# VH-VL binders against Putative transcriptional regulatory protein rrnAC0199: the designs that were tried, part 3

Target 1, 159 residues: Putative transcriptional regulatory protein rrnAC0199, of Haloarcula marismortui (q5v5e2)
Amino acid sequence: MDERIDPDELLAAVGFDADESVLTRRQAEVLALREHDIRQSDIGELLGTSRANISSIERNARENVEKARQTVAFANTLTAPVCVDIEAGTDIYDIPPTVYAACDEAGVEVNYGSSNLLQLIDDAVDGAIQQDTVQVPLRIDVTNDGVVHVRGQSAERTE

## First folded at step 7 (VH-VL; framework fv_lutikizumab)

Design s34 (from j4 with light chain S93T F94Y)
Fold by ESMFold2-Fast, scan of step 7:
Structure s34 (fold): chain C 159 residues (1-159), chain A 121 residues (1-121), chain B 107 residues (1-107)
Amino acid sequence: as target 1 above (159 residues)
Amino acid sequence: EVQLVESGGGVVQPGRSLRLSCSASGFTFSRYAMSWVRQAPGKGLEWVAYISGSGGYKYYPDSVKGRFTISRDNSKNTLFLQMDSLRPEDTGVYFCARYHTYGRYTYFDYWGQGTPVTVSS
Amino acid sequence: DIQMTQSPSSLSASVGDRVTITCRASQSIRSWLTWYQQTPGKAPKLLIYAASSLESGVPSRFSGSGSGTDYTFTISSLQPEDIATYYCQQYYTYPYTFGQGTKLQIT
């Protein structure tokens, strides 16, 4: 090769638009160059700045990506079309029909069968099911994509 | 080679108990959920019990709930069905079946040969 | 409970014929449907899962299709060894329910 890498060409190839992104153009340039295995010192030379400044830009860029991912997850939780509360003492065989009925009413397609749904409950809330009965109050949220999230509502606070 | 072998079937009087066993080989038993499915003479298939791989949760249809108990011993690769308060309508061949999970889907991929249970006076 | 109804309950066909069996659920099961083949005196054998996915080792003449409440199972060219009873099953919700079965005879 021996050809200089052009950050403008890399960003154009992936359709980067700073007006639509949480990343600045400089942050996107650094991430794109790092994806091509260019060292921070070489990026510094290419972009006319220090390696330390490139390191800082990359750290901030990755923090912004993680913050964006958390924001999308939070927004999806708030806009879940289906929210079902399950009381302690509920027969576990009543849970899937209740969730599916709520999903059908909301027009949501669930991607889990009964066994998988109850396994999600057992995995998400330790000790939630005993002797075919729910032991602690649960909240079940279903997103527009049919993704199920389960959480306990009476978990004890532990120091 | 996956193999499931049922045993413990027989003839019993109404109101009595019977315990079925299913010996599994050829796979890591503890990683698979298991079920029992029965078939009355000349009739179709009816699911009767589910147990998770860990044994932590179990499910039954109303027809057997409170009378049948599914359990497993993962150290011995064995599945059990304890059948209490047996009724004539419980007569049939009992199969053990293994669940397979593929993405979001679950289904029975392997079945045992079945063990006959006759409940008569 | 979800009720599964198969049609027809029995049929007769000749070797080489195209055979279709239908299965209707009393409510949407969203492709959470399997098809099994059972020869007299034997355990059921999985043929199709997720409504349309062919199980490994099953001949390509078997296929499944459908969504929502209506599903179809097809044998494109019937062979003598295909004499059996065929069952659909939903595994979308508990209790898991099977169709009544379709008995296939070869003439």
Scores: ipSAE 0.000, ipTM 0.511, lowest interface PAE 13.0, mean pLDDT 84

Design s37 (from j4 with light chain Y96W)
Fold by ESMFold2-Fast, scan of step 7:
Structure s37 (fold): chain C 159 residues (1-159), chain A 121 residues (1-121), chain B 107 residues (1-107)
Amino acid sequence: as target 1 above (159 residues)
Amino acid sequence: EVQLVESGGGVVQPGRSLRLSCSASGFTFSRYAMSWVRQAPGKGLEWVAYISGSGGYKYYPDSVKGRFTISRDNSKNTLFLQMDSLRPEDTGVYFCARYHTYGRYTYFDYWGQGTPVTVSS
Amino acid sequence: DIQMTQSPSSLSASVGDRVTITCRASQSIRSWLTWYQQTPGKAPKLLIYAASSLESGVPSRFSGSGSGTDYTFTISSLQPEDIATYYCQQYYSFPWTFGQGTKLQIT
């Protein structure tokens, strides 16, 4: 038993603020302890509840994180002045000119060179680029501040 | 200490092929994009080929596209340039270079010593 | 392709002089420009990146400025070891292109 692991100290160290988070303080505590490889039964003992309750809290916490991620992606789509859809099979060297043209039309300044933009795509979507070709449909959103967000799309998604 | 060492240069006749190698050490090779840059005698620098860290994508200028192929073997920390259908204008010193990325700040931070290639009849 | 034109193509200056080299892009490259120094028979060495950022270990007498299409490289007090050819390079768009080089000689 590692008695140095105090949930209050863990959350303070990372600056957790429940008023700004979709997670409750208890959900954050459980996630932080799990990241330190503490078993659910031991967390239950530490926090004064059952293993089954800890399991439920962790599941709900991870669901909330995933929902928050989807909400941010949706909000970015609505507020981005530039949205570019890239079809699977597109030559990657056609992508930067397409993005730059859309940004110029919208009056948005993007300060990413072509190689950096392609690296951003490769980093954002695992397996997105193979043999100089886009493997999955992509959505590229550019904010008013020139921040680029990339996400994969399903083949049948309509926007 | 980061080190890049090119090899494989030589004298070849027009139309022949040559394969250049660049051995990398002192860093995690697979995390860096790499390029080949050449310099003709008495002339300036010309970028020749780019390959991403994973090898997932590559880029070439029109002057060599279809004739040159860049590749890498991350398990051996080695970069390659396969040069087919060589022309006299391909003559020059070939450098391998590491491409550093840090957010929007990117540049070639380390270069090999270069390996000479001469294409003549 | 983005064309990079340096001026002058060559210059001669005395030790202690302030020397300026310019680089012009055929279209805006948004400060995505590096400067390299090359001594004869050796590999290029990075001096400046992102138009104005000095690489670690490079003497402070070297500086860069500019934006859009026009960029300047300055050596505030020329030293004998600065005899070299200097190249600008844009990394804004593929294909990456270098200027033709500026050969610096000391009188």
Scores: ipSAE 0.006, ipTM 0.551, lowest interface PAE 9.5, mean pLDDT 85

Design s38 (from j4 with light chain Y91A F94W)
Fold by ESMFold2-Fast, scan of step 7:
Structure s38 (fold): chain C 159 residues (1-159), chain A 121 residues (1-121), chain B 107 residues (1-107)
Amino acid sequence: as target 1 above (159 residues)
Amino acid sequence: EVQLVESGGGVVQPGRSLRLSCSASGFTFSRYAMSWVRQAPGKGLEWVAYISGSGGYKYYPDSVKGRFTISRDNSKNTLFLQMDSLRPEDTGVYFCARYHTYGRYTYFDYWGQGTPVTVSS
Amino acid sequence: DIQMTQSPSSLSASVGDRVTITCRASQSIRSWLTWYQQTPGKAPKLLIYAASSLESGVPSRFSGSGSGTDYTFTISSLQPEDIATYYCQQAYSWPYTFGQGTKLQIT
């Protein structure tokens, strides 16, 4: 345990505010100490808990950070400047040109080539493509940062 | 460094089959789409087959559709081209090539040395 | 299919000359144009992508320009090692198609 490393000082230095973060203060303390190469057992001694509890806190902290990234991505998708609906029965080779045309009109730069776009569809929606044809309706959204999100849509729509 | 090495070429009679392989190294093979491109003696380049990184999507030009099958084994970093019902016009050097992206654009950034295929009686 | 036509089919030039090759698409390909160099007996090598972007490690004497249906490839000062056949290729639409090639010879 290195007593010169004060968690309160570390968090103050980086401007951590639990009221504005998805992390609890304890989770932030553990992440900051780990970044300074302090072992979990030593963190446990410093914070007055077991190594096993520190391991659990670190795992939960990293999971919360990942969920926060996914939440921001989802929120950005709802206000995406580019939204392309692909009907079932569409030839997959018509999809990339359609997306690029929509992005050009909106002034959005896309960092995905044709092969990457088709891979995203495969990864996002199992069974979406069969024999080079789209099997279910798809929605493709492109954020202002050029990030592409693909999701399957129900065939039943209001209009 | 990126390396692509083709093998399996040879001399075959019309109507027979041949299977080409391309061994990839120096990159995460499963994250790249791949193609086969051929070149007839003294002629230009002709794209022959495309396969996505997962193997879920394939495309062929009409000249080989129904006769050629592209496939990949990502666990072995290997690309394949199964060539059935071969014709004299299929004669040429067969290259495997890796797709790359730059923004929205795609292109072939690395090519193998090629493997010769001769369809002759 | 999108047809790619190169001009000229062959040319002869001297070391130090400026060489220009053109490529015309039968319809707009929106700058989805790549240029490759192929020396006899070897695999093609990427030179220019996205109509005008120089591939890393390729000499600055090579350049590309154009948009829509008309594209040009230029060698500002021809070197002996540039003896090769040059190909344009479109990747805008399936099937991907190449130009017929331009064979460059040194006088």
Scores: ipSAE 0.000, ipTM 0.501, lowest interface PAE 12.3, mean pLDDT 84

Design s39 (from j4 with light chain W32Y)
Fold by ESMFold2-Fast, scan of step 7:
Structure s39 (fold): chain C 159 residues (1-159), chain A 121 residues (1-121), chain B 107 residues (1-107)
Amino acid sequence: as target 1 above (159 residues)
Amino acid sequence: EVQLVESGGGVVQPGRSLRLSCSASGFTFSRYAMSWVRQAPGKGLEWVAYISGSGGYKYYPDSVKGRFTISRDNSKNTLFLQMDSLRPEDTGVYFCARYHTYGRYTYFDYWGQGTPVTVSS
Amino acid sequence: DIQMTQSPSSLSASVGDRVTITCRASQSIRSYLTWYQQTPGKAPKLLIYAASSLESGVPSRFSGSGSGTDYTFTISSLQPEDIATYYCQQYYSFPYTFGQGTKLQIT
């Protein structure tokens, strides 16, 4: 069964500080309790809220952690081990294989499947993909930890 | 509240066309990729079309490629599936589904009730 | 294409039983896996995403685990309302593919 557990003690043990974190204290509490195998319904009872609210908090907390990871990775893209330039007119279906091949050559493990990679491109550069074709030159950087960043390029940068 | 409502299904003869619609409400439609998923009578689920939030990227499995066209009108919060050259094996219930993305993860979080399509002579 | 195989294709169990179904991918899908419940006559309902994350409003008796190519879905204590067909789905690579489904019946 579950033991009684104090989230304040869990957070203190790992030195959590909400002022330095992208997570709220509540989000950190939920993640810490989940890491100790406490069920969402039990966390709801412990924290005085619904299981549905705990599920939502956990989802938002994990999304915030991923966004923070992407932000740090972007700051390091200037020295990314993998850099792929995609010309305007490239068939969108050729992009994931090209990125994966470059990552394999560099010994980098990419963290995204092909559909998610294409979605990242569409989200990062508005209007970049139309009629299954890239509309503007793109630069795709993959960090050493497998984080993918996409940016549009001016035509002059494609040389 | 998120709602997806399909319409346009019916009974048609082989070789004919049908256009399905999915009316979306309760969220910013243009920010979400959408799909159509079908289910033949007594069978499992089969994904049949994908469209990105902007409409720029579309993908189909080989079973429908060249016959089905997915499109969207973001100003009207509506998703479409144009089905041409229909075959008996296209018979099934067609569901509209929304993709949700959390960091690196993507999945269907909301589904419509489905609209039945029967292709028979 | 990534092939998704569920085991078993059907099973019968009693109320209160622990039920386990598995899903195997033909290649690693890196936890890009969801589990859906389809009650007869209704649309599929999301239960588990990212292999192990429980969707909001879904009872705690449902859980998911696994990594790489092998994934498991468990109902810790079967309830009458759990009569349904359960599907796994990979969203790692196009085309997105579903398992064939596991039909759960209560004796």
Scores: ipSAE 0.000, ipTM 0.498, lowest interface PAE 13.5, mean pLDDT 84

Design s40 (from j4 with light chain S31Y)
Fold by ESMFold2-Fast, scan of step 7:
Structure s40 (fold): chain C 159 residues (1-159), chain A 121 residues (1-121), chain B 107 residues (1-107)
Amino acid sequence: as target 1 above (159 residues)
Amino acid sequence: EVQLVESGGGVVQPGRSLRLSCSASGFTFSRYAMSWVRQAPGKGLEWVAYISGSGGYKYYPDSVKGRFTISRDNSKNTLFLQMDSLRPEDTGVYFCARYHTYGRYTYFDYWGQGTPVTVSS
Amino acid sequence: DIQMTQSPSSLSASVGDRVTITCRASQSIRYWLTWYQQTPGKAPKLLIYAASSLESGVPSRFSGSGSGTDYTFTISSLQPEDIATYYCQQYYSFPYTFGQGTKLQIT
């Protein structure tokens, strides 16, 4: 293993602070090492534990990141002046006009062009767009400053 | 060092097909949206295809819609443009270009050297 | 489609001159506009993004301004290496559209 890899140094470089993060320091260490393409088995050797334990820590860390993202999205929906629900089955070419219309009605200037809005949806929700059609319900929030946030909405009981 | 290298151009008769490739290196290819932009001899630039980083959505201008298909293989850091039913007006140099995202802004920050396509006769 | 119109289509100037090129969009693009430089036989090179932001490594003599529908690109003191064709492009909405280009030549 490359002896120059130091988890403390990696975390310091990005300014990690456990008091400000939903991640534990150990979870952050594992994510940082994985970002440097270190195999789980090598991380286990470096940190003095099993590959299976590292796999578990990484899974929990990534789940915590996802939960944090959902929490921020929920908080934003409570205060956003514009909130647009996009149903599964919507033609993607209908999305920008729908968002623009809602923004115009609310007196909010949107900061994204149509291509950027669709890119944001694709980046925010994996598999959300396929064959020019929305695959899962989406919620799009627009702040007073015209910043767009997107989150997927799937009922727990979706069949 | 970011590099984009196009290949697959050539001379072809109207109605035939060509497949262009763009080999990317020096960055995490799957994190960037890509486009193809063409330039006819002595003319200006024309955008011809867009693909998101995941490949989840694609866009074309009406001039090529239904004839051209953009795709990517993120495991091989390669972008493709399948050009079917080629017409003389498709003649030009084809560039692949990378989108840079800075906050809410996207723009082309790197371009390949281009690969020439001639549709004649 | 958003139509981009550049003015002038060609321009002759001397080294040291202040050169100004304009670009008009057929509808508001807020400031989602880039400027590119292209020398013959080469790929375009990004100079300005977001109407007024200078790309890293680009000389400070290049600048951009404008918002809505009207945009301006300026070279404060023309150098010989600046002889090229310049293009504006909107990236506000699909399809992305470029201006027709302004060919800059030295007298």
Scores: ipSAE 0.006, ipTM 0.515, lowest interface PAE 11.9, mean pLDDT 84

Design s41 (from j4 with light chain S28Y)
Fold by ESMFold2-Fast, scan of step 7:
Structure s41 (fold): chain C 159 residues (1-159), chain A 121 residues (1-121), chain B 107 residues (1-107)
Amino acid sequence: as target 1 above (159 residues)
Amino acid sequence: EVQLVESGGGVVQPGRSLRLSCSASGFTFSRYAMSWVRQAPGKGLEWVAYISGSGGYKYYPDSVKGRFTISRDNSKNTLFLQMDSLRPEDTGVYFCARYHTYGRYTYFDYWGQGTPVTVSS
Amino acid sequence: DIQMTQSPSSLSASVGDRVTITCRASQYIRSWLTWYQQTPGKAPKLLIYAASSLESGVPSRFSGSGSGTDYTFTISSLQPEDIATYYCQQYYSFPYTFGQGTKLQIT
């Protein structure tokens, strides 16, 4: 029993505004309480509903967050002047020169050196680089601001 | 305070092996790519090995490829360089260096004091 | 590999002098170049990154300029503690390469 938790105070502390969010106030309350490690059954008691309803609300909230993230990623892709597809089996030593050449052609200033770019790929896609080769197909997008986004792709999509 | 401390240097015969260590403190080690850079007596700097923060990517120049192996243990904040089939031309001071892996620039922002390696006789 | 060539290889100057060292890359490197200072017996110290950005805590008498393939490092008013070897390094492409160094001595 955590009597110190007030959903109104939690939402106020993070500046939540339902009129500007894809989340309803109830969805935001549930996510905030879960981030504070409160069990679904305890949230149900706190908010006056069943654990099953809280589970449903959390599922819908997380789906809305995922859709929002995908929407932002799509919008960023539309404005990216540079899009480079890297096939599985590519020698990693070829990746930075390929990206830089594409950026130079597009007149884009990249914010990353070769080692930073390869580290970014390694961090963005688990298992993407092993030994001297790319293990999964990748898409590298570079925004007008020189920000690099890396995404793993299935072999079917890269074909 | 960021600190990098190398150890494991010494005098060895040609053809033998040596393992260098670099103990890191004052930063989240696993989030930074690391390198080894060497300097022969009276000569300039030469980059020797690169390892990504996760350890998933490693790169070597042709001068040491196949003989040197870089590795890291992120649970112990330690970087290693395994040097096999040592040659007299591998003699020098070996520095552990941290890459600035965040933001727009890639550069060595912190260096250790270096550990001397002599391959002779 | 990108070759980095420094000029001069050695230089003698007096306290208060303006000193310039140049670094030429064998190909375009987008100003992705650093300058390091190495005092005898010590590790290199970062002075300049991105060709012209001064590292925090480095005296303002040090500056860098240039673009494309040609870069310059300047000490506006040489001080006794500046006796050292200076190195440029490119980080545009693997393998990352250093210039051969410029040894600066004070007369």
Scores: ipSAE 0.007, ipTM 0.532, lowest interface PAE 11.0, mean pLDDT 84

Design s43 (from j4 with heavy chain K58T, light chain A50K)
Fold by ESMFold2-Fast, scan of step 7:
Parts: structure tokens; C-alpha cells; sequence
Structure s43 (fold): chain C 159 residues (1-159), chain A 121 residues (1-121), chain B 107 residues (1-107)
């Protein structure tokens, strides 16, 4: 019932630095308070603004976080030692052997088993797998650290 | 809290069919891959069916391939196992199990109580 | 298929003893190995995942180690409630396979 949380202390505790982040300080404050299960209306009262403004700030903050994730994924794609293109219609059980062969050739250790790789694809691209076949062209990148990234591709623009 | 509750087990004659159900609660069912694992009397665990969270793909070991079908209804939080052409060696306790994915790791974190299936004359 | 072999198949020990069970995979599974405990008549319970990580709520006397093909499960000081059958399982490749189980009994 009695939520006495100081946004400045919350941000200091996690080492937030606006100069290093895509989030503004206000956006970070709102996200931190929401993680403590504080309602938007109470955040508005705490920060001296409307619930509607807090809702807008939270939406923009979450959008910025998602854009940051996409930017990192793009940067990693440029430096990935392993890139595997999977065409639509491929049997999903042919995918892990193809990825493992490419990693072996590049000297990269990938720490994902076959089931984990297929689950990654299913989770990363909505509708990518149906009836044990790939429904859309995919690109699978493996970093030097063995981290696997999966993205969908249009048939005409794979590179 | 996570709960998996199984039903549909029983005694059936060889060559007949049986359908098992597993009712899930306490988590977002569609986010999790699910499996059926069985255990014959006095023996160890044997995985018998896998289904992805979306239902987009399934996998079976050769021992049941072509006879068993795993399916799910995400709108009702229910997992199914359709068992056709049952054999005496299919006798055992059938467990519903949830896969937890933590980064690159996947393992069973929750199991149902099990439902007994006996295939005999 | 990847074969998982446990040793021993059965073991008898006293309260306070250090108990060790091994699990060998027929090929490298890169630490995608989980240990389960099963009390007679009950569902298996997760103890350890990714070979050495202890599941939340599991007592610290349980531990796991190993890599590649050889894995070890240890109970540092056996308690009466630990009498059960223990199983290893690999999650590296389909089909998922379990060890045959190790039945622990206390004297």
C-alpha cells in the first residue's frame, strides 16, 4: 500500500547513464517504477504529470528498447563469422546439420543443440515453421561467441 | 502457480486407441514446448512425443512414430496425445511435461502427476 | 540416437555419506544434461540443468559436473529423504534420451 520509491535512487542502483543509453532519464524512471509494479496514475502523481503522459512515455521507452535490440542485431550480422541462408520449403530437420557444418568450417563453437536451434527459429520468427517445413526464407547468423540470431527474409532480398 | 493435470488413461486391448489430455494452468501455455514421457512398470523414463509452443512442429521416436499424435489447443491450455494401434509394450504411466527455455538451455521443469495406461487382453 | 549410460544401476549408502553417480553420453552433448529425482509413485523432479546449475529450491548438497561425454552427479551428505531413483537426460539432440536410472537405497 505505501509505495515510497525514489526514482533517482532506483536509477543510481542500476547505474543508469542517459549519455550511454537510447532512453531519456524520464523514460528510464518510468520503466524502473513500472518494474516495481507502480500504476501509471501513481507514477504520474509522483512525477508531477498525467497518467496519459506516463502511458505515452512508457510506450516510447519500450519502442526505443526494441529499436536498440534491432540495431544490435544488425551490427552483429555485419561481423558474424557464420551466415546461413535457409530457403522456404526446407525440412526443419536439415537445418541443424547445415548450421553445425558451417560453424565447424569457420572454427566457431555453437553451444545450441538441435532442439534448441529449432526452438530458437520457432520463437524468433512467428509462423516460420509449419508441418515440419520452413515457411519463409530465414537467415541464421552465429557470432564468434557462439550466439545464434535468426531473422526472416524476403525471397527477393536475402543480402 | 504452474500445474499440469492429466486424464484419459485406462485399460485397453491391443490394437485399440486411447486419447490422453493434459490441462495446463499458471503460465502462458502457448510460450512453452510440451512433451509426453512414459514409464513402463519398474523401468526408466522414455520420451515419446514433442510439440513446439506454436504447434508448428512435432517429433516422435521410432517406437511410436506413425501410431501416436501429439497436438495442442492453446486457446484451452490443453495438450493431447492420441495413441493408435496400441501394443502391450506401450503400457506405462504417461507424464505431461513442460519445457523451460533459459537462453540456449531447454529442460523439463514441471511434470504432471502421470496417468496410467495398461494395454492387455 | 545418443545413448546415455548411468553407473551404478543401484547403490546403497548410509546417512551422511558422499554419493556419486556418473552418466556417459555416446557422443559429446556440450553440457546439455539434466538430472532428475523420482520418488516411487511420483513424477520426476528437476534437480540440475545444463550439467551443473542447481534448480531453485533444491538443497545445496546436490551438485553436478562434467562436459563433453562424461558427467557426474553428487550428493555431498546423504539424507533419508534422498532415497529415490536418479536419471540423467540429454537435450542436445532429438530424440531426447534418458539414462537407465540409478536406484539409491539407504542402509
Amino acid sequence: as target 1 above (159 residues)
Amino acid sequence: EVQLVESGGGVVQPGRSLRLSCSASGFTFSRYAMSWVRQAPGKGLEWVAYISGSGGYTYYPDSVKGRFTISRDNSKNTLFLQMDSLRPEDTGVYFCARYHTYGRYTYFDYWGQGTPVTVSS
Amino acid sequence: DIQMTQSPSSLSASVGDRVTITCRASQSIRSWLTWYQQTPGKAPKLLIYKASSLESGVPSRFSGSGSGTDYTFTISSLQPEDIATYYCQQYYSFPYTFGQGTKLQIT
Scores: ipSAE 0.012, ipTM 0.554, lowest interface PAE 8.4, mean pLDDT 85

Design s44 (from j4 with light chain A50Y)
Fold by ESMFold2-Fast, scan of step 7:
Structure s44 (fold): chain C 159 residues (1-159), chain A 121 residues (1-121), chain B 107 residues (1-107)
Amino acid sequence: as target 1 above (159 residues)
Amino acid sequence: EVQLVESGGGVVQPGRSLRLSCSASGFTFSRYAMSWVRQAPGKGLEWVAYISGSGGYKYYPDSVKGRFTISRDNSKNTLFLQMDSLRPEDTGVYFCARYHTYGRYTYFDYWGQGTPVTVSS
Amino acid sequence: DIQMTQSPSSLSASVGDRVTITCRASQSIRSWLTWYQQTPGKAPKLLIYYASSLESGVPSRFSGSGSGTDYTFTISSLQPEDIATYYCQQYYSFPYTFGQGTKLQIT
């Protein structure tokens, strides 16, 4: 047990506020202590509870963090400030300039260079690029943090 | 330790072909895009070819498009440049370069020492 | 194609001088610009990436700045080992293009 570790000091140092977090104060304490490589049994002694209870608290804390991450990802999908539609037949060399222009207009800083954007398209949509042209319609979303997401769109259909 | 070693350069007549190789070691080759960059005697740098980590995407400038073909063999950690219909203006030192991309950062972080190519009669 | 123009093409300076090289893109490249140093007979060496980020192991006397179309590379106090040709390069769009280079000489 490290007697110099005070959970209140750890949480104050990182500005933790339970009213603004999906984590309870106890969950935050356990995560902070674990980040300092303190064993669950030692945390139990420090906080006055069993190792089994600390294990449960840590599991619930990490599940809450994962759910929060999924929630933010969903919200970002709905509110991506930049959404660019790329038509089939587009020259791939036109894609990065189009994305960057849209981001500039929206005030978003992209965190990918042109070659990485093209690689993301290849990775996200199988068969999307042939002979330097786009084979299927694509949608490119850019989050406020500059993260790029690519997905294919349905092929055109006539009535 | 990352190492890139080029080979295959030499003297060839105009219209002939030459194949360059770049042997990579010290990193997981298949996870990195690679490029060839050349430099004519006493002149600046010119990007020649790009290939993605998987080999699925290849890009060329107009000056070599249709004449040069980049390829890779990830099982052997080797990058290739097939140069066809060589012209005197293709003369220069050819460098193998590793393309680094992490978030918003992209750049060539490691280069080989280069292999000389001379196209003359 | 995006054209990269460096200025000056050559420069002579004394040890201890502040040296400035500029690079202009024909269109905005959003800070996707690197600076390389090349000594005679050697491969280029990365100095600056993303316009202003110093590569690990590179002396702090080297710096970069700029965004959009205009970029600057500075050596705050020139050292003898800095004799080299310096190149800017954009990686915003294919084809990748380099500036023509700035040859730095010491008097």
Scores: ipSAE 0.006, ipTM 0.530, lowest interface PAE 11.1, mean pLDDT 84

Design s46 (from j4 with heavy chain A33S)
Fold by ESMFold2-Fast, scan of step 7:
Structure s46 (fold): chain C 159 residues (1-159), chain A 121 residues (1-121), chain B 107 residues (1-107)
Amino acid sequence: as target 1 above (159 residues)
Amino acid sequence: EVQLVESGGGVVQPGRSLRLSCSASGFTFSRYSMSWVRQAPGKGLEWVAYISGSGGYKYYPDSVKGRFTISRDNSKNTLFLQMDSLRPEDTGVYFCARYHTYGRYTYFDYWGQGTPVTVSS
Amino acid sequence: DIQMTQSPSSLSASVGDRVTITCRASQSIRSWLTWYQQTPGKAPKLLIYAASSLESGVPSRFSGSGSGTDYTFTISSLQPEDIATYYCQQYYSFPYTFGQGTKLQIT
């Protein structure tokens, strides 16, 4: 355990404020220490608890982060000036022109080139792009600040 | 240190096939999109193929679409270009290039030395 | 496809001269333009990205500017080692396209 790492100093350095975050201070401490490649067992010793409890805290912290990400995406969908629906079977090379045209019509500046937009889609929805076509319906939202959010629209399959 | 080393070039007759390889080292290969760019003798640069880090999507210009296939093996840090139905106009030096993405910016930050391909009868 | 046109196609200058190369896109590319230097027999080398950002290790005599459709690349004081062909490239839209190149020679 590297005792030079102080959780209080780590959180202060990144400006963490529990009153403004969905994470508890303990969850933030665990995530910050893990980002510094500290093992769960060492974090347990540092924070005075078991490795199993640290594992549970980290799992809950990551679930909270994911839930927050989905909440922001939903809120952005409600207020986004640009919402583009992409059908399954769409050629991926048609997507950036469609997004840019919608943004231009709405008066929104988007700060992503075509390759960056496609990379965002590939990163956001695993398995959504195969053989240069979209495999599942997608929704692309662009905020007034030009931030792009991508999500899949298909329900979970029972196969 | 980032290194890209191309191989597989040579002299081939029109209508034949050739496969180029690019060996990557010094970075996490699977996290970077890659391209092939060619240069005919005495002419400028022409982009010929793009592949995403995962291999999930690829792009080709009309000049090579249907004849060239880009692929990658992330377990071996290797990029490939399969060139079928070669034509004299495909003659040139073929470069492997890495795309760097920083926020909204994308650019070719590293290039290999190139491998020559000559298509002649 | 977005066409990139460089001007001039070639030029000759003396050591110490200010050299300016222009690149014009057939439509707006929103500053998503890169400049490369290629010396004979070698691979291209990145000099400038995002129209005006200097790559690490590139001498400060090189600079870029522009937005929309018109872009400029400048060498403030030409050095012998700057003799090369310079290319602009847009990364705004597939297919990615390069300018035809500007061949720079010293008199």
Scores: ipSAE 0.011, ipTM 0.557, lowest interface PAE 9.0, mean pLDDT 85

